# Ledger of designs, part 43: VH-VL binders against Regulator of G protein signaling 22 (RGS22)

Target 1, 129 residues: Regulator of G protein signaling 22 (RGS22), of Homo sapiens (Human) (q8ne09r852to980)
Amino acid sequence: KFSDLLNNKLEFEHFRQFLETHSSSMDLMCWTDIEQFRRITYRDRNQRKAKSIYIKNKYLNKKYFFGPNSPASLYQQNQVMHLSGGWGKILHEQLDAPVLVEIQKHVQNRLENVWLPLFLASEQFAARQ
Key: E = the ipSAE of ESMFold2; O = the ipSAE of OpenDDE; V2 = 0.75 times the mean of E and O plus 0.25 times the DockQ between their complexes.

## First folded at step 19 (VH-VL; framework fv_tezepelumab)

Design g1 (from i3 with heavy chain I107Y; at its last read DockQ between E and O 0.96; V2 from the best seeds 0.91)
Fold by ESMFold2, look of step 19:
Structure g1 (fold): chain C 129 residues (1-129), chain A 118 residues (1-118), chain B 108 residues (1-108)
Amino acid sequence: as target 1 above (129 residues)
Amino acid sequence: QMQLVESGGGVVQPGRSLRLSCAASGFTFDDYNMHWVRQAPGKGLEWVAVIWYDGSNKYYADSVKGRFTITRDNSKNTLNLQMNSLRAEDTAVYYCAREYVWYAFDYWGQGTMVTVSS
Amino acid sequence: SYVLTQPPSVSVAPGQTARITCGGNNIGSYSVHWYQQKPGQAPVLVVYYEDLRPIWIPERFSGSNSGNTATLTISRGEAGDEADYYCQVWDTSSDHVVFGGGTKLTVL
């Protein structure tokens, strides 16, 4: 389970390296940046805004979240688009925390259902057991 | 095997130009924002510039803004730094660095030396 | 223009814990990254975000960040830990990466 991996910092970094060698780093990068956004307190408005804009620009584009490599189906992508207030808002404004949390759920689902099973079945993981 | 290899350093006179290149291999180059960071001999690290994964967003340190231009060619997996109107204070080792997440530089080249002297 | 202040040097005895500080106004609201640099070599990322380490960095390296101080902690200091250490943030007000001035760690 992905939540168990989060409690083991060494295996988390092994998982990161596994994704690097499989040219699949974007899911964990996106998940990690959103997770750190979620830990910024309400009082740190400038940092929250900057991180939200960074996440939007880096991940919420046709290359990743709204493209063929997305962890979300086209239907789920459209749901996120509507939740965000439309494409114009995504292009020119920050995203609200609930939108980022929804995106993180789709990313986490692919990490847990696709990448984590492959990692746990890898020879590199087995050798450390 | 991930690699970042800088080239194009050398000795130039003040006011001249120089172009640095960084060749990337072993990773999906256009997934990552890329940076130049420099270090004058005996001094600390000084950030120079960033270019985002698609080449659209660029930011520069105030000390180089207007003189340096960061670019990338994703078809050739290269990062470049055009340095115009060079000054003595630009003398440094120049590193290219990969940004993994929020401006964290998880992989660095070995650097190329630029010396600006009369 | 955001400023990160590090002590110029820190000394510890072998086997003891080294603490390298990085001071900044409200740095606790920033994401702080740490780099190790040995002479003649490129910097190496040792800690990023809250206490994450790249795979090659031993668990005895850890970080914390609250208030006006971020700290890199190196438990059971070894001669191999002698290096310069830099803290780093992204300054949202200037759109710049900012490094601290560096701290030379000596293990005596």
Scores: ipSAE 0.844, ipTM 0.924, lowest interface PAE 0.6, mean pLDDT 91
Fold by OpenDDE, fold request of step 21:
Structure g1 (fold): chain C 129 residues (1-129), chain A 118 residues (1-118), chain B 108 residues (1-108)
Amino acid sequence: as target 1 above (129 residues)
Amino acid sequence: QMQLVESGGGVVQPGRSLRLSCAASGFTFDDYNMHWVRQAPGKGLEWVAVIWYDGSNKYYADSVKGRFTITRDNSKNTLNLQMNSLRAEDTAVYYCAREYVWYAFDYWGQGTMVTVSS
Amino acid sequence: SYVLTQPPSVSVAPGQTARITCGGNNIGSYSVHWYQQKPGQAPVLVVYYEDLRPIWIPERFSGSNSGNTATLTISRGEAGDEADYYCQVWDTSSDHVVFGGGTKLTVL
């Protein structure tokens, strides 16, 4: 499970390096940014807003999350669009916490179901065991 | 394999212009925001500017705003810094840096020296 | 403008733990990153998002952040750890990257 990787900071960074060598770092970047957002106290409105807008601008675009190589299916993309209140809100407002959590879920699914198995099967991983 | 290489540094007189370039390789360049950071001799790190992965947003340090322009050419994997109206206090090693997550710079170039002197 | 304050220098004996602090108003709400710079070299990311560590950095390096102080901790200090260390944040009020003044670590 991906959770096993999260409990091992060293392996987490090896996973990052693995993704880097495969030019596939965007998922982990997105996941990490959202995870850090989730750690910001709800009382820190300024930091939450800034982080949300950053995540929105960097990942919720037609190049990544709403692009052809998205970690989310078209159906899931539409769900996120609906949850976010549509493009109008996405373009002009910060993303609400539930939206970010939903995005992270889809990103984590690809990390866990596509990339993690490849990482665990890699020669590099075997060499460290 | 991943590499950032700055170029264009040199010695110029105050008021003159200089153009720095950073050649990126070994990663998907247009996935990352890119930064310029400078360091005056014997001094600390000073942030200069950031340009977003698609060039849609740019931010500058107050010390260079209106004089410096950050640009990128994603088709050529290059980051540039046009420096106009140079001042003596602009003398520094200029680094290009890749932003990984939330303004964390995980890779840096070797730097290029810019000297502004009369 | 947002200001990060670091001690100009920290000294520890080999094998001892070095702690480099970074002070800032409510810095605990900020995402803090740390860089190591050795003479004549470019900075190297040692800790990001307070406590995440790239694979090229030994496990002896760790970070924490709460209240008004972020801390870089270097356990079992070695001579090779001698360098300048900088903390860094993004200031959302000014849209600036802000670096601390740097701390020179001596292991002797």
Scores: ipSAE 0.946, ipTM 0.972, lowest interface PAE 0.4, mean pLDDT 96
ESMFold2 (binder alone), look of step 19: mean pLDDT 94; pTM 0.957
OpenDDE, look of step 19: ipSAE 0.928; ipTM 0.966
ESMFold2, fold request of step 21: ipSAE 0.833, 0.837, 0.826; ipTM 0.922, 0.924, 0.921
ESMFold2 (binder alone), fold request of step 21: mean pLDDT 94, 94, 94; pTM 0.956, 0.957, 0.956
OpenDDE, fold request of step 21: ipSAE 0.945, 0.945; ipTM 0.971, 0.972
ESMFold2, last read: ipSAE 0.839, 0.825, 0.841; ipTM 0.924, 0.921, 0.925
ESMFold2 (binder alone), last read: mean pLDDT 94, 94, 94; pTM 0.955, 0.958, 0.956
OpenDDE, last read: ipSAE 0.946, 0.946, 0.944; ipTM 0.972, 0.972, 0.971

Design g2 (from i3 with heavy chain K58E; at its last look DockQ between E and O 0.91; V2 from the best seeds 0.88)
Fold by ESMFold2, look of step 19:
Structure g2 (fold): chain C 129 residues (1-129), chain A 118 residues (1-118), chain B 108 residues (1-108)
Amino acid sequence: as target 1 above (129 residues)
Amino acid sequence: QMQLVESGGGVVQPGRSLRLSCAASGFTFDDYNMHWVRQAPGKGLEWVAVIWYDGSNEYYADSVKGRFTITRDNSKNTLNLQMNSLRAEDTAVYYCAREYVWYAFDIWGQGTMVTVSS
Amino acid sequence: SYVLTQPPSVSVAPGQTARITCGGNNIGSYSVHWYQQKPGQAPVLVVYYEDLRPIWIPERFSGSNSGNTATLTISRGEAGDEADYYCQVWDTSSDHVVFGGGTKLTVL
């Protein structure tokens, strides 16, 4: 489980390296930035706003989340679009926390169902057991 | 082997221009925001500029705003810094750096030295 | 803009714990990153986000951040840890990356 990996900072960084060597860094980058957004206290509004806008601009675009290689299906992408209030709001406004959490769930699903099994079956992981 | 290699440094007179380049290899260049960071001799690190992964957004330190221009060519895996109206205070080693997540610089080049002296 | 303050130097005996501080107004609300720079070399990232370390950085390096102080802790200090150390944040009010002034660690 991906949650088990989070309890081991060394293996988390091995997983990061694994994704880098497989040209697949975007899922973990997106997941990590959203996770850190979620750790910002609600009362730190300027920090939350800045990170929300950063996450939107870096990940919520046609290159990644709304593109052909998205961790989300087209149906799921459309659901996130509707939760966001449409392209106009995505382009010009920060995103609310529930929208970012929904995006993180789709990213985590691909990390857990595609990348984590490949990592756990890798020779490098087996050698450290 | 992920690598960043700067070039284009040298000695120039005040008021002149210089163009720095940074060649990236071993990673998908257009997934990452890129930065220039400089270090005057015997001094600390000073951030210069950032350009976003698609070239859509740029930010500059106040000390260089209006004089320096950061650009990237994703087809050539190259980051550039055009430095105009150079001043003695711009004398430094200039590093290019890759931003992994929230403004964390996980890969740095070796640096290129720029000396502005009359 | 936002200012990060580090002591100019810290000295520790071999085997002892070094603590390098980074002071800033409400820095506990920021994500703090730390870099190590040895003489004549480029900086290297040693801690990012709360306490994540790149794979080659030993567990002796750790970070904390609360209130007005972030701290890089290096337990069981050794000669190989001698370097300059910089803290760094993104300043949301100015849209700038800000570094601390740097701390020279010596292991005597």
Scores: ipSAE 0.828, ipTM 0.919, lowest interface PAE 0.7, mean pLDDT 91
Fold by OpenDDE, look of step 19:
Structure g2 (fold): chain C 129 residues (1-129), chain A 118 residues (1-118), chain B 108 residues (1-108)
Amino acid sequence: as target 1 above (129 residues)
Amino acid sequence: QMQLVESGGGVVQPGRSLRLSCAASGFTFDDYNMHWVRQAPGKGLEWVAVIWYDGSNEYYADSVKGRFTITRDNSKNTLNLQMNSLRAEDTAVYYCAREYVWYAFDIWGQGTMVTVSS
Amino acid sequence: SYVLTQPPSVSVAPGQTARITCGGNNIGSYSVHWYQQKPGQAPVLVVYYEDLRPIWIPERFSGSNSGNTATLTISRGEAGDEADYYCQVWDTSSDHVVFGGGTKLTVL
C-alpha cells in the first residue's frame, strides 16, 4: 500500500506530516532523497556524486542506519556495509546506486510495515475518508 | 507544533559584531541540517550559511566567508550565527530555516532584523 | 557562480493559470525548490524536488523542470496567491544555495 501513497501526492504529504507529529521523519526523508537520486540520469555525474555523498553523510551513520533503531536488521546492515565495499569506502567514497537502492528497500520496509499501518489507523486519516 | 524563533537582531555600527540565535522546538533538531537566509529591505532572498545536523560540516556564502560563523548546540536545540566585521550590506532580516531533504527549507522562523549603519 | 533568472513580475486574472519560470544553465539536472513570500512574512515552501508539494499548499500549485527552465504553475489563481515567488537550488560546483531573483505575482 505504500505504492498507493506514491501515486497520491496529497496522501504522501499527509503521511509526511503524520510522521512529523511522531518525530519519525528520518525514514521518509531517507527514502525521498534516495528516490530522487534514482531519478538522476547516470550522465549527471556531478549531481549523482553530490547527492550520494549527502545521503551517505546524513543517513549512513550510527545515529540512523547503523544505529540501534535502524530500519535494517544487523544482518541487513552488514550486507549493506559489504555491498558498499566496507567501512573504508563508506567513509571516504560516494555510494554506488545498488547500495542506495538496497538501503531504500529496508527503509521502505519499515515505512510499509510499521508506519503506514499506524497512519491508516489514525484519526486524522479516518477524518479525511 | 514545529517552530523556529530567531533573536539577537538590532542596530550596530559597521565593523561591530552581533550574534543571532535560533531556538527550535517541536521536532528532533539534530536530525536536520540548519540554514541562515537573509533578505535586505525590498530585496530578494540570499543564502548565508548551512551547518550539518551533527555540526560536522559548514558552508558559507562568499559574501560572508571569514566574517560569519554558524554553530549549533543540539543539546539546547539552538542554532547561532556569529557575525563579525559587519558591513552596511549585511543589513537584512535574518531567517533560520530547517532543511528537510536535499536543501529544501520546509520550516522558517519569522526572522530577526539586523541593521548596520553609522 | 551559478545564476537563476526569474521574470521580475507576472500578472494573471482571477481564475487564470500563472506560470513563473526559473532559468538556469542545465537547471534540469538540479533539484529545484520554490518558495512563496507574502509581504511582511517569512518564505513558505510551496514545491520541493521539482514536483512535491507540502500539505499546507493547495493542489493548484505544481512544479516542473526540464532543460534550462524550471516552472512553477499556479492554476485557478486567487487573490491570496499574490506574493513573491523564489526558485532555489544547491550548486554543487560552488557549494552554495542559490536563489532566483524572485517574481512578483499580481492577481488582477
Scores: ipSAE 0.922, ipTM 0.964, lowest interface PAE 0.5, mean pLDDT 95
ESMFold2 (binder alone), look of step 19: mean pLDDT 94; pTM 0.957

Design g3 (from i3 with light chain S29D; at its last look DockQ between E and O 0.88; V2 from the best seeds 0.86)
Fold by OpenDDE, look of step 19:
Structure g3 (fold): chain C 129 residues (1-129), chain A 118 residues (1-118), chain B 108 residues (1-108)
Amino acid sequence: as target 1 above (129 residues)
Amino acid sequence: QMQLVESGGGVVQPGRSLRLSCAASGFTFDDYNMHWVRQAPGKGLEWVAVIWYDGSNKYYADSVKGRFTITRDNSKNTLNLQMNSLRAEDTAVYYCAREYVWYAFDIWGQGTMVTVSS
Amino acid sequence: SYVLTQPPSVSVAPGQTARITCGGNNIGDYSVHWYQQKPGQAPVLVVYYEDLRPIWIPERFSGSNSGNTATLTISRGEAGDEADYYCQVWDTSSDHVVFGGGTKLTVL
């Protein structure tokens, strides 16, 4: 599982490199940014706000999360949109923590179910075992 | 192989203009924010500017604000830096850099030297 | 303006552990990244998001951050580790990337 990579920093970076070679780094980038957001204390309002806006602008757009190759189904995209308070709030406000966590869930699912199996089946991975 | 290659550096007089370019290859260019960072001879790193992946946002260092303009052409995988009203203190090697996550630069070019002198 | 403070130089014997500090007001609240730069070369990312390490960087390199000090730790120092090291953050108050002044590491 993806959790196994999280417990092995070296393999995590090998996974990162693998995704890079497949021009598929967005999922891990998104996951990593949200994971870092989750580690910020609630009292650090400035950093949380800035990072939330950063994540929103970079990932919650028609190119990625709301795009045709989204890690989330259309139903899940709609759930995230509604959870965030609608398009108006997504466009003009920072994202709440629950919204980011939900996004990360969908991103992680694709990482686990699509990319991780490919990584584990790769010759590069086998060569290190 | 992922690569950034800067060009356009040279020697110019104060008050003149220069345009730097950075050619990206080996990765999906329009997925990443791009930065310029410079380094004066024998000095430390100084951030210059950032441009968002789609060009929607730009930020500049106070030292170059109003004089430098960062742009990108995603169809050509190119990052540019228009430098106007150049000063002696702008003398530096200029690097383009890819932002992977939250302002972490994981790919750098080899830099292009800009010398501003009378 | 937000300022990051690094010692100008650090020296260690081969095989010993080097620690390079980066001081900043409440830097523990910031995401700190570190870069290595050898003479005549471009900087190289060595640590990002406090303690993540790119695959091209040896496991000997690690990062930590708390309070007012971030630290880059290089265990089992080698001659090849001689370089300038820079810490870096994004300052949300000024919308600037901020670099430290750099630290020259010498392995004697």
Scores: ipSAE 0.906, ipTM 0.960, lowest interface PAE 0.5, mean pLDDT 95
Fold by ESMFold2, look of step 19:
Structure g3 (fold): chain C 129 residues (1-129), chain A 118 residues (1-118), chain B 108 residues (1-108)
Amino acid sequence: as target 1 above (129 residues)
Amino acid sequence: QMQLVESGGGVVQPGRSLRLSCAASGFTFDDYNMHWVRQAPGKGLEWVAVIWYDGSNKYYADSVKGRFTITRDNSKNTLNLQMNSLRAEDTAVYYCAREYVWYAFDIWGQGTMVTVSS
Amino acid sequence: SYVLTQPPSVSVAPGQTARITCGGNNIGDYSVHWYQQKPGQAPVLVVYYEDLRPIWIPERFSGSNSGNTATLTISRGEAGDEADYYCQVWDTSSDHVVFGGGTKLTVL
């Protein structure tokens, strides 16, 4: 169902607006930045590294992914921490692609199971059908 | 309604200072990196500075580095630009802009005009 | 110090497709964003991450990016599309945002 939304770019942007009104923009922002990182080839090592560091600094912090508002449970947060090589690596280094993919899975899970059903049930969505 | 409103522009002589403010409303201000972008009359867009959502990182264009300081007050939902040692070349409309994802600016204010002339 | 080069103007007849180019060394490795600015107004984001569109931007607007050229494509051009268009990247080497010089689109 989330895949259907990705194929409809107009509804994707309506979903973005819906999340904004529910103070839940960080999930889709994080998902989008990681998705675009995953589409980069190895040709541009410095650009890829910079985007990985950007994603780490913006999303992998105690405000979002490692905090109470995380899309991941505390257990899942600990698993990502161990995949990352620990807090010291998170603070000072870029993250490897497999770590970002794992983070994206948890973010996507909340988008699919919490936000997308609420969006599809919203009056704004129904009015456009 | 998500909105950015700039203020503090005016006419000043070279060498003087101005402080610009940008008031944000309708969104969670401290989730977003914020930028200043300027546009000289009849010219293109020129990026000025960025401050990250928590104030932890700042970057400046070379043309303003050492003279301008970007700051934010997340408790007041405001972005500020302290502009010192102003030059004629700093004459522009100054826009406040919100970064949504990877340096994409999805919300802009209408700008405030700064004129530096003797 | 990264430079984005745009043609100063592009003209199309109504109903025809406009293509606005943004040249840069290896720009295909960058994420490119596009802004529209009408006289006396602030810029508005029309395309980001190459080909994503904000909520009010019609599907007639699309983007592509490969090699040394990014392109904003506006199919079935309308008088309402007349504006200046800017491409933009983040330059990792300088830690700066860089804009192109802008392209004025005219729909005759």
Scores: ipSAE 0.807, ipTM 0.911, lowest interface PAE 0.7, mean pLDDT 90
ESMFold2 (binder alone), look of step 19: mean pLDDT 94; pTM 0.959

Design g4 (from i3 with light chain Y30K S93Y; at its last look DockQ between E and O 0.91; V2 from the best seeds 0.88)
Fold by ESMFold2, look of step 19:
Structure g4 (fold): chain C 129 residues (1-129), chain A 118 residues (1-118), chain B 108 residues (1-108)
Amino acid sequence: as target 1 above (129 residues)
Amino acid sequence: QMQLVESGGGVVQPGRSLRLSCAASGFTFDDYNMHWVRQAPGKGLEWVAVIWYDGSNKYYADSVKGRFTITRDNSKNTLNLQMNSLRAEDTAVYYCAREYVWYAFDIWGQGTMVTVSS
Amino acid sequence: SYVLTQPPSVSVAPGQTARITCGGNNIGSKSVHWYQQKPGQAPVLVVYYEDLRPIWIPERFSGSNSGNTATLTISRGEAGDEADYYCQVWDTYSDHVVFGGGTKLTVL
């Protein structure tokens, strides 16, 4: 389970390397940036705004989250679009925390249900047992 | 194996121009924001510039703004730095660096030396 | 402009714990990254997001960040840890990456 992996920092970094060798780093990158956003207190408004805009610009585009290899289905992508207030808001504004949390849920789901099983079945993981 | 290789350094006179290149291999180049970081001999690290994965967003250190231009060619997996109006203070080893997550640089090249001397 | 302050040098005996500080106004609200640089080599990321560690970096390296100080801790210091160490943040007011001045770690 992905939450168990977070408590094992060595295997977490092996998982990161596994994703890199499979050209699939975007899920973990996105998850990590959103997780760190969630740790910023609401009182640090400038830092929260900057991180929200960074996450939006890096991940909320047609290359990744709104593209063919998104961790989210078309239905889920449309739900995130509605939560964000539409393309106008995405292009010009930060995203609210609930929107980022929703995105992270879809990303974590793919990490846990697609990538983690492949990692645990990998030759590299088996060799370390 | 993930690698960054800088080139184009050399010795030039003040006021001249120089163009640095960085060749990326072993990773999906257009997934990552890219940076230039420099280090004067015997000194610390100084950030120079960033260009975002799609080439749209660029930021520069105040010391180089208006003189340096960061660009990328995602079809050739290359990062470039056009350096105009060079000054003695620009003398440094120039590194290209990959940003993994929030401005963390997880892959660095070995650097290329630029010397500005008259 | 935002400034990160590091001690110029830190010395520890072999087997002892080294602590390298990075001072900055309200640095506890920022994401801090740490780099190691050995003579004649490129920098290497050793800690990112305060406490995450790339695979080649031993568990002896750890980070913390609160208030006005971020700290890189190197447990059981050894000769191979001798290097310059830099802290780094993104400054949201200037839109700049900022590095600390660097700390030379010596293991005697």
Scores: ipSAE 0.833, ipTM 0.921, lowest interface PAE 0.7, mean pLDDT 91
Fold by OpenDDE, look of step 19:
Structure g4 (fold): chain C 129 residues (1-129), chain A 118 residues (1-118), chain B 108 residues (1-108)
Amino acid sequence: as target 1 above (129 residues)
Amino acid sequence: QMQLVESGGGVVQPGRSLRLSCAASGFTFDDYNMHWVRQAPGKGLEWVAVIWYDGSNKYYADSVKGRFTITRDNSKNTLNLQMNSLRAEDTAVYYCAREYVWYAFDIWGQGTMVTVSS
Amino acid sequence: SYVLTQPPSVSVAPGQTARITCGGNNIGSKSVHWYQQKPGQAPVLVVYYEDLRPIWIPERFSGSNSGNTATLTISRGEAGDEADYYCQVWDTYSDHVVFGGGTKLTVL
């Protein structure tokens, strides 16, 4: 599981490089940014706001999360949109923590179900075992 | 192989202009924010500017604001820095850098030297 | 303006642990990244998001961050580790990337 990579920083970075070689780094980038957001205390409002806006701008667009190759299904995309309070809020406001967590869930699912198996089946991975 | 290659550096007089370019290869260029960072001879690193992956946002260091303009052409995998009203203190090696996550620069070019002198 | 403060130099004997500090107001709440730069070369990312390490960086390199100080730790120091090291953050107040002044690490 993906959690196994999280407990092994070296393998996590190998996974990162694997994704890079497949021009598929966005999922892990998004996951990593949201994970870092989750580590910010709620008291650091300024930092949380800045990072939330960064994540929104970089990932919640038609190129990635709301695009044709989204890690989320259309239904899930709509759920995230509604959870965020609609397009108006997405465009003009920071994202709330629950919204980011939901996004991360979908991203992690694709990482776990699509990319992780490919990584584990790769010759590069086998060579290190 | 992921790579950034800067070009356009040279020697210019104060008040003149220079345009730097950075050619990206080996990765999906329009997925990443791009930065310019410079380093004066024998000095530390100084951030210059950032441009968003789609060009929608730009930020500049106060020292170059109003004089430098960062742009990108995603169809050509190119990052540019237009430098106007150059000053002696702008003398530095200029690096282009890829932002992986939250302003972490994981890929750097080898830099291009800009010398501003009378 | 936000300022990051590093000692100008740190020296260690081979095999010993080097610690390079980066001071900043409430830096513990910021994401800190570290770069290594050897003479005549471009900087190289060695630690990002405080404690994550790129695959090309040895496990001897680690990062920590709390309070007003971030620290880059290099265990079992080698001659090849001799370089300048820079800490870096994004300052949300000024919308600037901020670098520390750099620390020259010497391995004696």
Scores: ipSAE 0.915, ipTM 0.962, lowest interface PAE 0.5, mean pLDDT 95
ESMFold2 (binder alone), look of step 19: mean pLDDT 94; pTM 0.960

